# Ledger of designs, part 4: VHH binders against Tyrosine-protein phosphatase non-receptor type 20 (PTPN20)

Target 1, 254 residues: Tyrosine-protein phosphatase non-receptor type 20 (PTPN20), of Homo sapiens (Human) (q4jdl3r159to412)
Amino acid sequence: IMQEFMALELKNLPGEFNSGNQPSNREKNRYRDILPYDSTRVPLGKSKDYINASYIRIVNCGEEYFYIATQGPLLSTIDDFWQMVLENNSNVIAMITREIEGGIIKCYHYWPISLKKPLELKHFRVFLENYQILQYFIIRMFQVVEKSTGTSHSVKQLQFTKWPDHGTPASADSFIKYIRYARKSHLTGPMVVHCSAGIGRTGVFLCVDVVFCAIVKNCSFNIMDIVAQMREQRSGMVQTKEQYHFCYDIVLEV

## First folded at step 23 (VHH; from L2 with G100A)

Design M4
Fold by OpenDDE, last read:
Structure M4 (fold): chain B 254 residues (1-254), chain A 124 residues (1-124)
Amino acid sequence: as target 1 above (254 residues)
Amino acid sequence: QVQLQESGGGLVQPGGSLRLSCAASGFTFSSYRMSWVRQAPGEGREWVSGISSSGGSTDYADSVKGRFTIARDNVKNTLYLLMDSLKSDDTAVYYCAKEARWTLYDLPDYFDSWGQGTQVTVSS
């Protein structure tokens, strides 16, 4: 397992980061060293505006799984985030981080604080229709209105809340349930998956989701191959050795 | 038919205590994980506490840790929630909920059965 991870780390991928490194786009990145490839970045609108997000397509057993991997939104990029979600007709957001971890803001809340008051953005109005706080994750239902057209979109967010600041979840079962509920909720567009940087926990989610789908369909899978595919499309996917190992460990639980 | 009936709610002052009970029938109670879930006015549902089928494992939301105790009597088919040091923020309808069994291949709703709830009001 560790040898596989090392092999993945040693693989040089010829990706370019020109868009993310443009002076005007630098402030839109949460981390300086975590950028999307130009070839797989998600363009916004007709002008192809920048967001730190990547299309991820994983092929396994003849089936393609389609995701958007992205960083946790900054206050200044919340509007862009929702634009991305709506433009891609995504109905599910998987959030694998808390807003604050270890005293550091990891993600700005891009949803309303209460059921009574919508989040007002420049181009969107986000309503929280309902929410359920469970032991290991939170489910939120949003109604997102595009102000220019008045069109409404229903979006479901699942936030895993029990990933420690360092390491991997203590309960594999809880994370499995979380992933499966996200998959069960998915109807349209790419599933939008984010953590803080959009590569570590996000990578684990994508990998394990594909694996579980494979198992359910009685298909073979190769974790190294899956992660390799992800890394070709977004640098650093499954960021740490521990995370990579966790991908294997969690499979043993099912 | 699965039936869950909560009782024991009421009005208490801050710092007070209550004991909630949930009478279960219509299923093998001892075979299922059970939880307490609460809903405050104008808010969503919030998981409060859970207990394993045997009662050997218990979990609590951070907001109630150290104050609430979940227990069960599988002979009496009853779930309990002991609430101590109650706060105004604990005001809610408290529901007894049966956790659904799941596998990788079968993922039903998280909770497959609910009681009618019992009102807990903490006010001076």
Scores: ipSAE 0.926, ipTM 0.969, lowest interface PAE 0.4, mean pLDDT 95
Fold by OpenDDE, fold request of step 25:
Formats: structure tokens, sequence, C-alpha cells
Structure M4 (fold): chain B 254 residues (1-254), chain A 124 residues (1-124)
């Protein structure tokens, strides 16, 4: 397992980060060193505006799994985030971070704090229709209105809340359940998955989701291959050796 | 048919204590994890506490840690929630909930059964 991870780390993947490094786009990145490849970044609108997000396509057993991996939104990028979600017709958001971890803001609230008051953005109005706080994750249902057209979209967010600041979840079972609920909820578009940087926990989610789908379909899978595919499309996916190891460990729990 | 019936709710002053009970029937109670979930007015549902089937493992929401104690009597098919040092923010309808059994192949709703709830009001 560790040898695999090391092998993945040694791979020099060709990719350009020109869009993310543009002066006007730098402020839209949460971390300076976490950027999308130009070839896989998610363009916004007709003008192909920038957001730190990547299309991720994973092929396993003849089936393609389609995701958007992205960083946790900044205050200034919340509107862009929702634009991305709606333009891609995504009905599920998987959030694998808390807003604040270790005293550091990891993600800004991109949803209303109350059922009574919508979040007003420049181009969107987000209503919180309902929410359920569970032991290990939160489910939120949104109605998102595009102001320009008046069109409304239903979006479900699942937030895993028990990933420690360092390491991996203590309960593999809880994370498995979380992933499966997200998958079960998925109907349209790529599943939008984010943590803080959009590569570590996000990568684990994608990998494990594909693996579970494979198992359910009685298909073979290779974790190293899956992670390799992800890294070709977004640099640093499954960020740490512990996370990589966790991908293997969690499979043993099912 | 699965039945869950909560009791023990009421009006209490801040700092007071209540003991909730949930009578379970219609299923093998000792085989399932159980939880307490509450819903305050105008809010969503919030998990409060959970307990393993055997009662050997318990967990609590951060908001109630150190104040609430979940327990179960598998002989009596009863779930309990002891609430101490109650606060105004604890005001809610409290529900007993049965956690669904799931597998990778079968993922039902998180909770497959609910009680009718019991009102807890903390007010001076």
Amino acid sequence: as target 1 above (254 residues)
Amino acid sequence: QVQLQESGGGLVQPGGSLRLSCAASGFTFSSYRMSWVRQAPGEGREWVSGISSSGGSTDYADSVKGRFTIARDNVKNTLYLLMDSLKSDDTAVYYCAKEARWTLYDLPDYFDSWGQGTQVTVSS
C-alpha cells in the first residue's frame, strides 16, 4: 500500500495551471498550491470564468463515474460555486469538512443559516427547505433560484462532520454510510464533492465511492488505478499516505 | 408493527432535570441501535444521543455532552434519556428513533421508525 502511494507520488503528471495562476484568479483560490489543471477545470458561463474546480471522470469496469472536485468556497466565490452547481445540473453536494477546523476557516457557509431567511447572492437565492443533523453528518435540502430566469433547482447537501483535523475518521462505518447516502441521493449531473482544498478528503470520497459502486455491481477495482485517474485530472488527489491507506482499510469493512 | 412511545416530557426550569422514556415494541429491541432526536420550533431535526444495541457504547451531540445520559433496558424494551442541567435551548420535541440496519447493498432511511415525540420545555 505504501509502495503504491509512493509510486503515485513519483509520477510527474503533465498539467498546466495557467488559469489558476492568473493574477485576477489568484484570490479565488483558497490555497496557492492547490490549482485545477487547465484541461479539466470547470468553466463558468459563456465566458468560461474561473473557479477552483475540476471535472473528474473515473472509469472502472466499463462504467464512467462523473464528479466535480472543488475547494471549499470562499466568501467571494459562493456565487460562483452555485453557478457551477446549477450549470452542471448537479443535484448532490458532498461536503467533507467543517466550516472551522482547528480554529481555521476551512469553508465558508454557502447556505442559509436559517429556514426562514434565504441566502441572497448576486445571481442566486438559496433557500434552506429542511435539514437534519445526524450523528456523523448533516443533510440539507436547498431550493436554489436563479434570479435571471426565475428557475428553481433542488439540491441536496450532505456534510460529513466527524473527520478529524488530522488523520482519518475513527469510524469507518459512519463514513461508509455517508458515502452511500450521497450516492443514493444522486440523480443528475456530476456529484459535486469538496473539502477544504478539494484534494485530500475529496479524493478519498471519490475513490471509495467508485469502489463501493464496483462492489455492488460485482466488478473488479484497483484503488491505485482509481487514484491515478483522479490525479491525472486534479493534482494531489488523495493527499496523504494515511488517506490512501484509509481507502484500503475502509474496503475491508464491507 | 414497530411502535415507539415517548414519555416523561414536560415543563422544567433552567437547571432542572427530566427523564425521558421510550417504550419499544414490534421488533427485537436489543438488536438495534437507538437514538434520541429533537426538533426545536422552526428548526430541523437534531440528533441528540445514540446507544449501541447492547448499551455498551454511547455518544452525544456536543451541545448535550456532560449533561445528558442515554441508557437502555433491553429486558424492558425501554430507551431512556436523563437530562440534567437543562437549558432554554434544550426546548424541543424529543423523539425516540430506531436506527435502520443497512448494508452496502441495502441502504434504507437512516431511521426507519419514530415515536410521536414528547415535548420538553425549559423556561423560567
Scores: ipSAE 0.921, ipTM 0.965, lowest interface PAE 0.4, mean pLDDT 95
Fold by OpenDDE, look of step 23:
Structure M4 (fold): chain B 254 residues (1-254), chain A 124 residues (1-124)
Amino acid sequence: as target 1 above (254 residues)
Amino acid sequence: QVQLQESGGGLVQPGGSLRLSCAASGFTFSSYRMSWVRQAPGEGREWVSGISSSGGSTDYADSVKGRFTIARDNVKNTLYLLMDSLKSDDTAVYYCAKEARWTLYDLPDYFDSWGQGTQVTVSS
């Protein structure tokens, strides 16, 4: 397992980061060293504006799985985030981080804090229709209104809340339920998956989701190959050796 | 048919205590994890506490840890929630919930059965 991870680290990066490195786009990145490839970045609108997000396509056993991996939104990029979600007709957001971890803001609230008051953005109005706090994750149902057209979109967010600041979850079962619930909820567009940087926990989610789908379909899979595909499309996917090992551990639990 | 019936709710002063009960029927009670979930006025549902099928493992939300105790009697098919040091923020309808059995091949809801709930009001 560790040898595989090391081998993945030695592979050359296939893409360039020109868009993310533009002076006008630098402030839109949460981390300076985590950027999308130009070839796989998610363009916004007709002008192809910048967001730190990548299209991820994983092929396994003849089936293609389609995701958007992205960083946790900054205060200044919340509107861009919802634009991305709506433009791609995504109905599920998987959030694998808390807003604050270790005293550091890892993600801004891009949703309303109450059922009574919508979040007002420049181009969107986000209503929290319902939410359920479970033992390991939170389910939020949103109604997102595009102000320009008046069109409304239903979006479900699932936030995993029990990933420790360091390491991996102690209970694989909790994360398995979370991933499967997300898959069950998925209806349209690519699933939008984010943590703080959009590569570590996000990578684990994508990998394990594909593996579970493969198992259900009685298809073979290779974790190294899956992660390799992700890394070709977003640098650093499955960020640490512990996370990589965790992918294998989760598979053994099923 | 699965039936869950909560009881024991009521009005209590801050710092007071209550004991909730949930009578279960229509399924093998001892084979399932059980939880308490509450819903405050104008809010969503919030998981409060969970207990394993055997009762050997328990867990609590941070907001109630150290104050609430979940227990079960598998002979009586009853789930309990002992609530001590109650606060105004604990005011809610409390529900007994049966956790679904998850598999890779079956994606059920997290909870597959609910009681009607019992009102707990903490007020001076």
Scores: ipSAE 0.926, ipTM 0.968, lowest interface PAE 0.4, mean pLDDT 95
Fold by ESMFold2, look of step 23:
Structure M4 (fold): chain B 254 residues (1-254), chain A 124 residues (1-124)
Amino acid sequence: as target 1 above (254 residues)
Amino acid sequence: QVQLQESGGGLVQPGGSLRLSCAASGFTFSSYRMSWVRQAPGEGREWVSGISSSGGSTDYADSVKGRFTIARDNVKNTLYLLMDSLKSDDTAVYYCAKEARWTLYDLPDYFDSWGQGTQVTVSS
């Protein structure tokens, strides 16, 4: 497993980060060194405005799986985040972080504060219609209304709340269930997946989701190949050797 | 048919105690994880505590840890929640919920059966 991870780390990938490095866009990045490739970044609107987010397509056994891997929104990028979700017709957001971990802000609260008060965005209004707090994750149901047309969109957010401050989850079973419920919830558009930086836990989620879909379909898979595909489309996906090892550990659970 | 019937709710003062019970029938009670879930006025549902099928492992939401105790009696097919040091924030309808058994190939709803709920009110 170590040999595979080292091979992935040594691979030379062609790609540029010019959009994320523009002075006007630097404040839109949570981490200065974690940027989307220009070729796969998710554009906002007709002007192709910047958000720290990448399209990820994973092909396995003739099936294609589409995701948006993105950082946890900043206060200044909450509007951009919702615009991205709506423009891509995504109905599922998988959030793999708590807002604060170990005293450090990992992601801004980008959804309505309560069932009573919607989140007011420039072009949209986001309502929290319902939520359920479960043992290992929280399910939130949103209705997003475009102000100019009155058109509404349903979005389900699933927030995994038990990833430890350091390392990987002790309970692989809980994370497996979380991923499967996120997949079960998917109807339209790419699944939007984020943690804090959008490469570590996010990479694990994408890899494991593809693997479980393959297992259910009685289809082969190769974890190294899946991670290699991800890294071609967003730099550094599956950030550490421990996270890479965890992808294998989860498969052994089933 | 699966039946879950909660009892033991009521009005208590802050700092008080209450014991909830849930009588289970229509399934092999000892084969399933069970949970207590509550819903406060104007809020969504919140998992409170869970217990393994044998009763050997328990877990609690951070908001109740150290104050609530979950237990089960697999002979009597009864789930319990002992609630100590009650606070106004604990005011809610409390549900007994059966966690669905799942496999990678068969993923039912998270909870596949619910009781009718019992009201707990903590007031000054």
Scores: ipSAE 0.786, ipTM 0.917, lowest interface PAE 0.8, mean pLDDT 91
Fold by ESMFold2, fold request of step 25:
Structure M4 (fold): chain B 254 residues (1-254), chain A 124 residues (1-124)
Amino acid sequence: as target 1 above (254 residues)
Amino acid sequence: QVQLQESGGGLVQPGGSLRLSCAASGFTFSSYRMSWVRQAPGEGREWVSGISSSGGSTDYADSVKGRFTIARDNVKNTLYLLMDSLKSDDTAVYYCAKEARWTLYDLPDYFDSWGQGTQVTVSS
């Protein structure tokens, strides 16, 4: 398993990061060295504005699984984030981080806190219609209204809250349930998946989701191939040996 | 037909204690994980505590750790929540909930059965 990860790390992948490196876009990146490839970045609007997000298409057994892997939004990119979700017709956001972990800010709180007051953004109004706090994750139902058109969209966010500060979850069962409920919630567009940087925990989520879909369809799968496909479309997906090993551990649990 | 019936709620002063009970029938109680879930007026539902089918494993929301104790009696088919050191933030309707079994092929709602709830009010 570890030899596979080392081989993935040594692979020479061509790709450019010009859009993310533009001075005007520097403030839009949570981490200066975690950037989307120019070829797979998610464009915003007609002008193809920048957001730190990548389209990822994973093919297994003739099936294509479509995601947006993105960083945790910054205060300055909340409007851009919701624009991305709406323009891609995505109805599911999978968030694999708490806002603050170990005293360190991992992601800005980009949604309304209470059922009483919507989040007022420049272009959008976001209503929290309902929420349910479960043992390992929180489900939030949003209605997002674009102010200029009055059109609205339903979005479900599932936030996994029990990823440890270091390592990977001790209990695979909780994360398996989380992934399956996120997949069950999917109706339209790419599934939007983020953690803090959008490559580590996000990579694990994508890999395991594809594997479980393959198992349900009685199809074969290859974890190394799945991770290789992801890395071609967003640099560094599945950041650590421990995360890579966890992909195998979680599959063997089932 | 699954039935869950909560009792033991009431009005209590801050720092006080209550014991909630949930009588279960219509299923093999000892085969299922059980939880307490609460909902304050105008809020969403919040998982409070859970217990394994055997009772050997328990877990609690951070907001109640060290103050609440979940227990079950598989002979009497009863779930309990012992609430100590109650605070105004604990005011809510408390529900007994049965965790659904799931497979990769069939993923029902997280909880497939609920009680009617019992009101707990902590005077500030």
Scores: ipSAE 0.793, ipTM 0.917, lowest interface PAE 0.8, mean pLDDT 91

Design M4
Fold by ESMFold2, fold request of step 25:
Structure M4 (fold): chain B 254 residues (1-254), chain A 124 residues (1-124)
Amino acid sequence: as target 1 above (254 residues)
Amino acid sequence: QVQLQESGGGLVQPGGSLRLSCAASGFTFSSYRMSWVRQAPGEGREWVSGISSSGGSTDYADSVKGRFTIARDNVKNTLYLLMDSLKSDDTAVYYCAKEARWTLYDLPDYFDSWGQGTQVTVSS
């Protein structure tokens, strides 16, 4: 497993990061060195404006699985984030981080705090219609209204709350269940998946989701191939050897 | 088939204690993980505590840790929640919930059976 990860780390992938490196876009990145490739970045509107997010299409056994991998939104990019969700007709957001971990801000709280008061943004109004707090993850149902048109869209967010500050979860069971509920919730558009940077835990989620879909369909899969495909579309997906090993650990548990 | 009946709710003062019970029937109680879930007026449902099938492992929401204790009696098929040091924000309907068994191929609702709930009101 380690030799596979080292081979993935040493592979030199062509790609450019010009949009993310533009001075006008640098404040839109949570981490300076974690950027989407120009060729796969998610454009905003007709002007193809910048957000730190990548389209990811993974092919396995003739099936294509479509995602948006993105960073945890910044305060300044919350409107852009909801614009991306609406323009791509995504109905599921999988969030694999707490807002603050170990005293460090990992993701801004981009949704309304309570059922009573909607979140007022520059271009959108976001209503929290319902929520359910479970042992390992929180399910939130949103209605998002674009102020200029009055159009609305239903979005379900599933936030995994028990990823440890360091390493990977000790028990795979809770994370497996989380991934399957996220997949079960999917109806339209690419599944939007983020952690803090949008490459580590996000990469694990995508890999394992594809593998479980393959297992259910009694189809073959290759974890190294899946991660290689991801890395061609967003640099550095599955950040650490521990995360890569965890992909195998989860799959072997089932 | 599955029946869950909560009892023991009521009106209590802040700082008080209360014990909830849930009588279970229609399934092999000792084979399933059980939880307490609460819902305050105008809020979503909040998992409060869970206990393994044997009773050997328990877990609690941060909001109730150190104040609530979950227990089960697999001979009497009864789930308990002992609530100490009650606060006004513990006011809610408390539900006994049976956690569904699941497989990669079959993913039912997270909780497949619920009681009717018992009201707990913490007020001066």
Scores: ipSAE 0.781, ipTM 0.914, lowest interface PAE 0.8, mean pLDDT 91
Fold by OpenDDE, last read:
Structure M4 (fold): chain B 254 residues (1-254), chain A 124 residues (1-124)
Amino acid sequence: as target 1 above (254 residues)
Amino acid sequence: QVQLQESGGGLVQPGGSLRLSCAASGFTFSSYRMSWVRQAPGEGREWVSGISSSGGSTDYADSVKGRFTIARDNVKNTLYLLMDSLKSDDTAVYYCAKEARWTLYDLPDYFDSWGQGTQVTVSS
């Protein structure tokens, strides 16, 4: 397992980071060293505006799994985030971080806190229709209105709340259940998956999701291959050795 | 048929205590994890506490940790919630909920059975 991880770390990056490094786009990145490849970044609108997000396509056993991996939104990029979600017709957001961890902002609150008051953005209005706080994760249902057209979109967010600042979840079962609920909820577009940087916990989610789908379909899978595919499309996916190991450990729990 | 019936709710002053009970029938109670979930007016549902099938493991929401105690009597098919040091924010309908069994192949709703709920009002 560790040898695999090391081998993945030694692979050359296939793409460039020109868009993310443009002076005008620098402020849109949460971390200066975590950038999307130019070839796989998610363009916004007709002008192909920048957001720190990557299309991720994973092929396993003849089946393609389609994701958007992205960083936790900044205050200044919340509108861009929802634009991305709507333009890609994504109905599910998987959030694998808390807003604040260890006293540090990891993700800005991109949804309304109250059922009574929508979040007003420049181009969108986000309504919280309902929510359920469970032991290990939160389910939120949104109605997102595009102001220019008046069109509404239903989006479900699942937030895992019990990933510790350091390490891996204490309950593998809870995380498995979380992943499966996200998959079950998915209907349209790429599943949008984010943590803080969009490469660590996000990478684990994508990998394990594909593996579980493979198991259910009685298909073979290779974790190293899956992670390799991800890294070709977004640098640093499954960020740490511990996270990589966790991918193997969690699979053994099923 | 699975049946869950809550009781023990009522009006209490801040700092007061209540004991909720949930009578379970229609299934092997001792084989399932059970939880308490509450819903305040105008709010979503909030998990409060959970207990393993054997009762050997318990967990609590941060908002109630140190104040509430979940317990079960598998002989009597009863789930309990001891609520101490009640606050106004604890005002809600409290539901007894049965956690569903799941596998990779079958993922039902998180809770497959609910009681009718019991009202808890904390007010001076």
Scores: ipSAE 0.927, ipTM 0.969, lowest interface PAE 0.4, mean pLDDT 95
Fold by OpenDDE, fold request of step 25:
Structure M4 (fold): chain B 254 residues (1-254), chain A 124 residues (1-124)
Amino acid sequence: as target 1 above (254 residues)
Amino acid sequence: QVQLQESGGGLVQPGGSLRLSCAASGFTFSSYRMSWVRQAPGEGREWVSGISSSGGSTDYADSVKGRFTIARDNVKNTLYLLMDSLKSDDTAVYYCAKEARWTLYDLPDYFDSWGQGTQVTVSS
């Protein structure tokens, strides 16, 4: 397993980071060293505006799984985030981080803090219709209205809240449930998956989701191959050895 | 048919204590994880506490940790929630909930059965 991970790191990845490195786009990145490839970045609108997000397509057993991997939104990029969600007709967001971890802001809340008051953005209005706080994750239901058209979009967010700052979840079972609930909820567009940087925990989620789908369909899978595909489309997916190992461990739990 | 019936709610002053009970029937109680979930007015549902089928493992929300104790009697098919040092923020309808058993192939709702709830009001 460790050898596989090392092999993946040694692999030269194609792609450039020109868009993410543009002076005007630098402030839109949470981390300077985590950028989308130009070839797989998610363009916004007709002008193809920049957001630190990548299309991820994983092929396994003849089936393609479609995701958007992205960083946790900054305050200044919340509007862009929702634009991305709506433009891609995504109905599920998987959030694998807390807003604050270890005293550090990891993600700005891009949702209303109350059922009574919507989040007002420049181009969107986000309503929290309902939420359920569970032991290991939170489910939020949103209605997102585009102000210019009045079009409404239903989005479900699942936030896993028990991933420690360092390491992997203590309960594999809880994380499995989380992933499966997200998959079960998925109806349209690419599933939007994010953590803080959009590569570590996000990568684990994507990998394990594909694996579980394969198992359910009685298809073969190869974790190394899956991660390799992801890394070709977003640099650094499944960021650490521990995370990579966790991908194998969690599969053994089912 | 699965039935869950909560009792023990009421009005208490801050710092007071309550003991909630949930009578379970219609299923093998000892085979399932059970939870308490609460809902305050105008808010969503919040998981409060959970207990393993055998009672050997318990968990609590951070908001109630150290104050609440979940327990179960598998002989009596009863779930309990001991609530101490109650606060105004604890005011809610408290529900007994049966956690669904799932497999990778079949993932039902997280909770497949609910009680009617019992009102807990903490007010001076």
Scores: ipSAE 0.916, ipTM 0.964, lowest interface PAE 0.4, mean pLDDT 95
Fold by ESMFold2, fold request of step 25:
Formats: sequence, structure tokens, C-alpha cells
Structure M4 (fold): chain B 254 residues (1-254), chain A 124 residues (1-124)
Amino acid sequence: as target 1 above (254 residues)
Amino acid sequence: QVQLQESGGGLVQPGGSLRLSCAASGFTFSSYRMSWVRQAPGEGREWVSGISSSGGSTDYADSVKGRFTIARDNVKNTLYLLMDSLKSDDTAVYYCAKEARWTLYDLPDYFDSWGQGTQVTVSS
């Protein structure tokens, strides 16, 4: 497993990061060295404005699985994040981090705090319609209203809250259940998946989601191939050897 | 038909204690993980505590850890929640909930059966 991960780390992938490296866009990145490729970045609006997010298409057994892998929003990029979700017709957001972990800020709180007060965006209002706090994750139902028309768009967020500060979850079962409920919730557009940087836990989520979809369809899969596909579309997907090993560990729990 | 019936709710002062019970019937109680879930007025549902089918493993929401104790009696088919050091924030309807069994091929709702709930009110 280590040899596979080292081979993925040494692979010479072509690609450029010009948009993310523009001076005007540097403050839009949570980490200056974690950037989307120019070729696969998610554009905003007709002017193709910048957000730190990548389209990911994973092919396995002739099936295509479509995601947006993105960083946890910054205070300054909350409007951009919701615009991205809406422009891509995504109805599911999978958040694989707490806002603060071990005293370190991982993601800004980008949703309405309570059922009473909506989040006011430039062109939209985001209402928290309902939420359910479960043992290992929180499900939030949002209604996004376009201010000009009153048109509504529904988004479900599933936030996994039990990823440990170091390593990977000791109980794979809770994370498997989380991924399957996120997949069950999917109706439209790419599934939006983020952690803090949008490459580590996010990469594990995408890999395992594809693997379990393959299992239920009685199809073969290759974890190294799946991770290789992801890395071609967003640099560094599955950050650590421990995370890579965890993808295999989850399969053994089947 | 699965039946879950909660009891033991009521009005208590802050710092007080209550014992909730949930009588279970219509299924093999000892085969399922059980939970307590609460819902305060105008809020969403909040998982409070869970217990494994055997009773050997328990877990609690951070908001109640150290104050609440979950237990089960697989002979009497009864789930319990012992609540100590109650606060006004604990005011809610408390539900007994049966966690669904699932497979990769069949993923039912997280909880497939609920009681009608019992009201707990913590007020001076």
C-alpha cells in the first residue's frame, strides 16, 4: 500500500495554477500552496471568476461519478461558495471537518446559525429549514431563495463531526454510514465535498464513495486508479499515507 | 407492529433529576441499538445518547455528558435515561428511537421507529 502511495506522490502530473496564483486571487485561498488546476477549476458566473474548487469526474466500470472538491470557505468567500453550489445545481454538501479542531481554524461557518435568521448573500437568502444532530454527523436542510424572483433551491448539508485531530477514524463504520447517507441524499449536480483544504479527507470521501457504489453494482474497482484519477483533476487528493491506507481499511469492513 | 412508549417526563427545577423509561414491543429489542433523541421548541432533533444492543457500549452528546446515563434491560425490553443536574437548556420532548439496521444495498432512515415522546421541562 505504501509503494502505491509513494508512486502516486512521485508521478509527474502536468498542470498549471495560474488563476489561483494571481495576486488578486491569493486571499481567496485558505492555503497558498493548495490550488486548483486551471483546467479543472470551477468558474463563477459568466466572467469565470475564481474560487478554490475543482471538478472531479471519476470513471469506474463505465460509470461516471461527479463531484466538486473545494476548500472550507473563508469569511471572504462565503458568497462565492453558495454561488458555486447554486450555479452547478448541487443539492448535497458533504463537510468533513469541524469549524475549529485542536484550536486551529479549519473552516468558516458559512450557513445560517439558527432557524430564525437567514444568511443574507448578494443575490440570495439562505434559510436553515431544519436540522438533525446524529451521533457522528449533522444533517442540515437549507432553502436558498433568489432575491429577484423568489425562486427556491433546496440544499442538504451533511457534516461529519467525529474525524479525530490526528490520523483517521478508529471506527470505519460511522464514516461508511455517513458517506452512504450523503450518496442517498444526492439528486442533482455534482456532490460538493470539502474539509479544510479540500484534498485530504475530501479525497478519502470521494474514493470510498466510488468504491461502495461499485460494490453495490457488483463492479470491480482499483483504489490506486481512483486516487490517480482524482489527482489528475485536483493536486494532492488523499494527502497522507494514513489516509490512503484508511481507504483500504474501509473496504475490509465490508 | 413496532411500539415504543416513553414515560417519566415532567416539570423539575434546575439541578433536579428525572428518570425516563421506554417500553418496547413488536420487535426483538435485544437485537437493536437504541437511542434517546430530544427536540426543544423551535429547534431541530438532537441525538442525546445511544446504547449498543447488548448494553456494553454507550455514548453521549457533549451537551449531556457526565449528567445523563443511558441503560437498557433486555429482559424487560425497556430503555432508560437517567437525567441529573438538569438545566433549562434540557427542556425538550424526549423520544425513544430504534436505530435501523442497514446494508450497503439497503439504507433505511437512520431511525426507523419512534415513540410519541415525553415532555421534560426544566424551570424555576
Scores: ipSAE 0.787, ipTM 0.915, lowest interface PAE 0.8, mean pLDDT 91
Fold by OpenDDE, fold request of step 25:
Structure M4 (fold): chain B 254 residues (1-254), chain A 124 residues (1-124)
Amino acid sequence: as target 1 above (254 residues)
Amino acid sequence: QVQLQESGGGLVQPGGSLRLSCAASGFTFSSYRMSWVRQAPGEGREWVSGISSSGGSTDYADSVKGRFTIARDNVKNTLYLLMDSLKSDDTAVYYCAKEARWTLYDLPDYFDSWGQGTQVTVSS
């Protein structure tokens, strides 16, 4: 397992980071060293504006799994985030971080804090229709309205709340449920998955989701191959050796 | 048919205590994890506490840790929630909920059965 991880680390970066490194786009990145490849970045609107997000396509057993991996939104990029979600017709967001961890802002809340008052953005209005706080994760239902057209979009967010600051979840079962509920909820577009940087916990989610789908379909899978595919499309996916090991461990729980 | 019936709610002052009960029938109670979930007016549902089928493992929301105690009597088919040091923010309808059995192949709703709920009001 560790040898595999090291082998993945030795692979050359397959893409360029020109868009993310443009002076006008630098402030849109949460971390300076975590950037999307130009070839897989998610363009916004007709002008192909920049957001730190990557299309991820994983092929396993003849089936393609389609995701958007992205960083946790900054206050200044919340509007861009929702633009991305709506333009891609994504109905599910998987959030694998808390807003604050260890006293550090990891993600700005891009949703209303109340059922009564929508979140007003420049181009969008986000309504919280309902929510359920469970033991290990939160389910939120949103109605997102584009102000210019009046078009409405229903989006479900699942936030995992019990990933420790360091390490991996203590309860594999809880994370399995979380992933499976996200998959079950998926209807349209790529599933939008984010943590803080959009590569560590996000990578684990994508990998394990594909693996579980494979198992259910009685298909073979290779974790190293899956992670390799991800890293070709977003640098640093499954960020740590512990996270990589967790991908194998969680499979043993099913 | 699965039936869950909560009781024990009421009006209490801050710092007071309540004991909620949930009578279960229509299923093998001892085979399922059970939870308490509450809903305040105008808010969503919030998981409060959970207990394993045998009662050997318990867990609590951070907001109630150290104040609430979940327990079960599998002989009596009853779930309990002991609520101490109650606060105004604890005001809600409290539901007992049966956790669904799941596998990788079958993932039903998180809770497959609910009681009618019992009102808990904490006010001076």
Scores: ipSAE 0.920, ipTM 0.966, lowest interface PAE 0.4, mean pLDDT 95

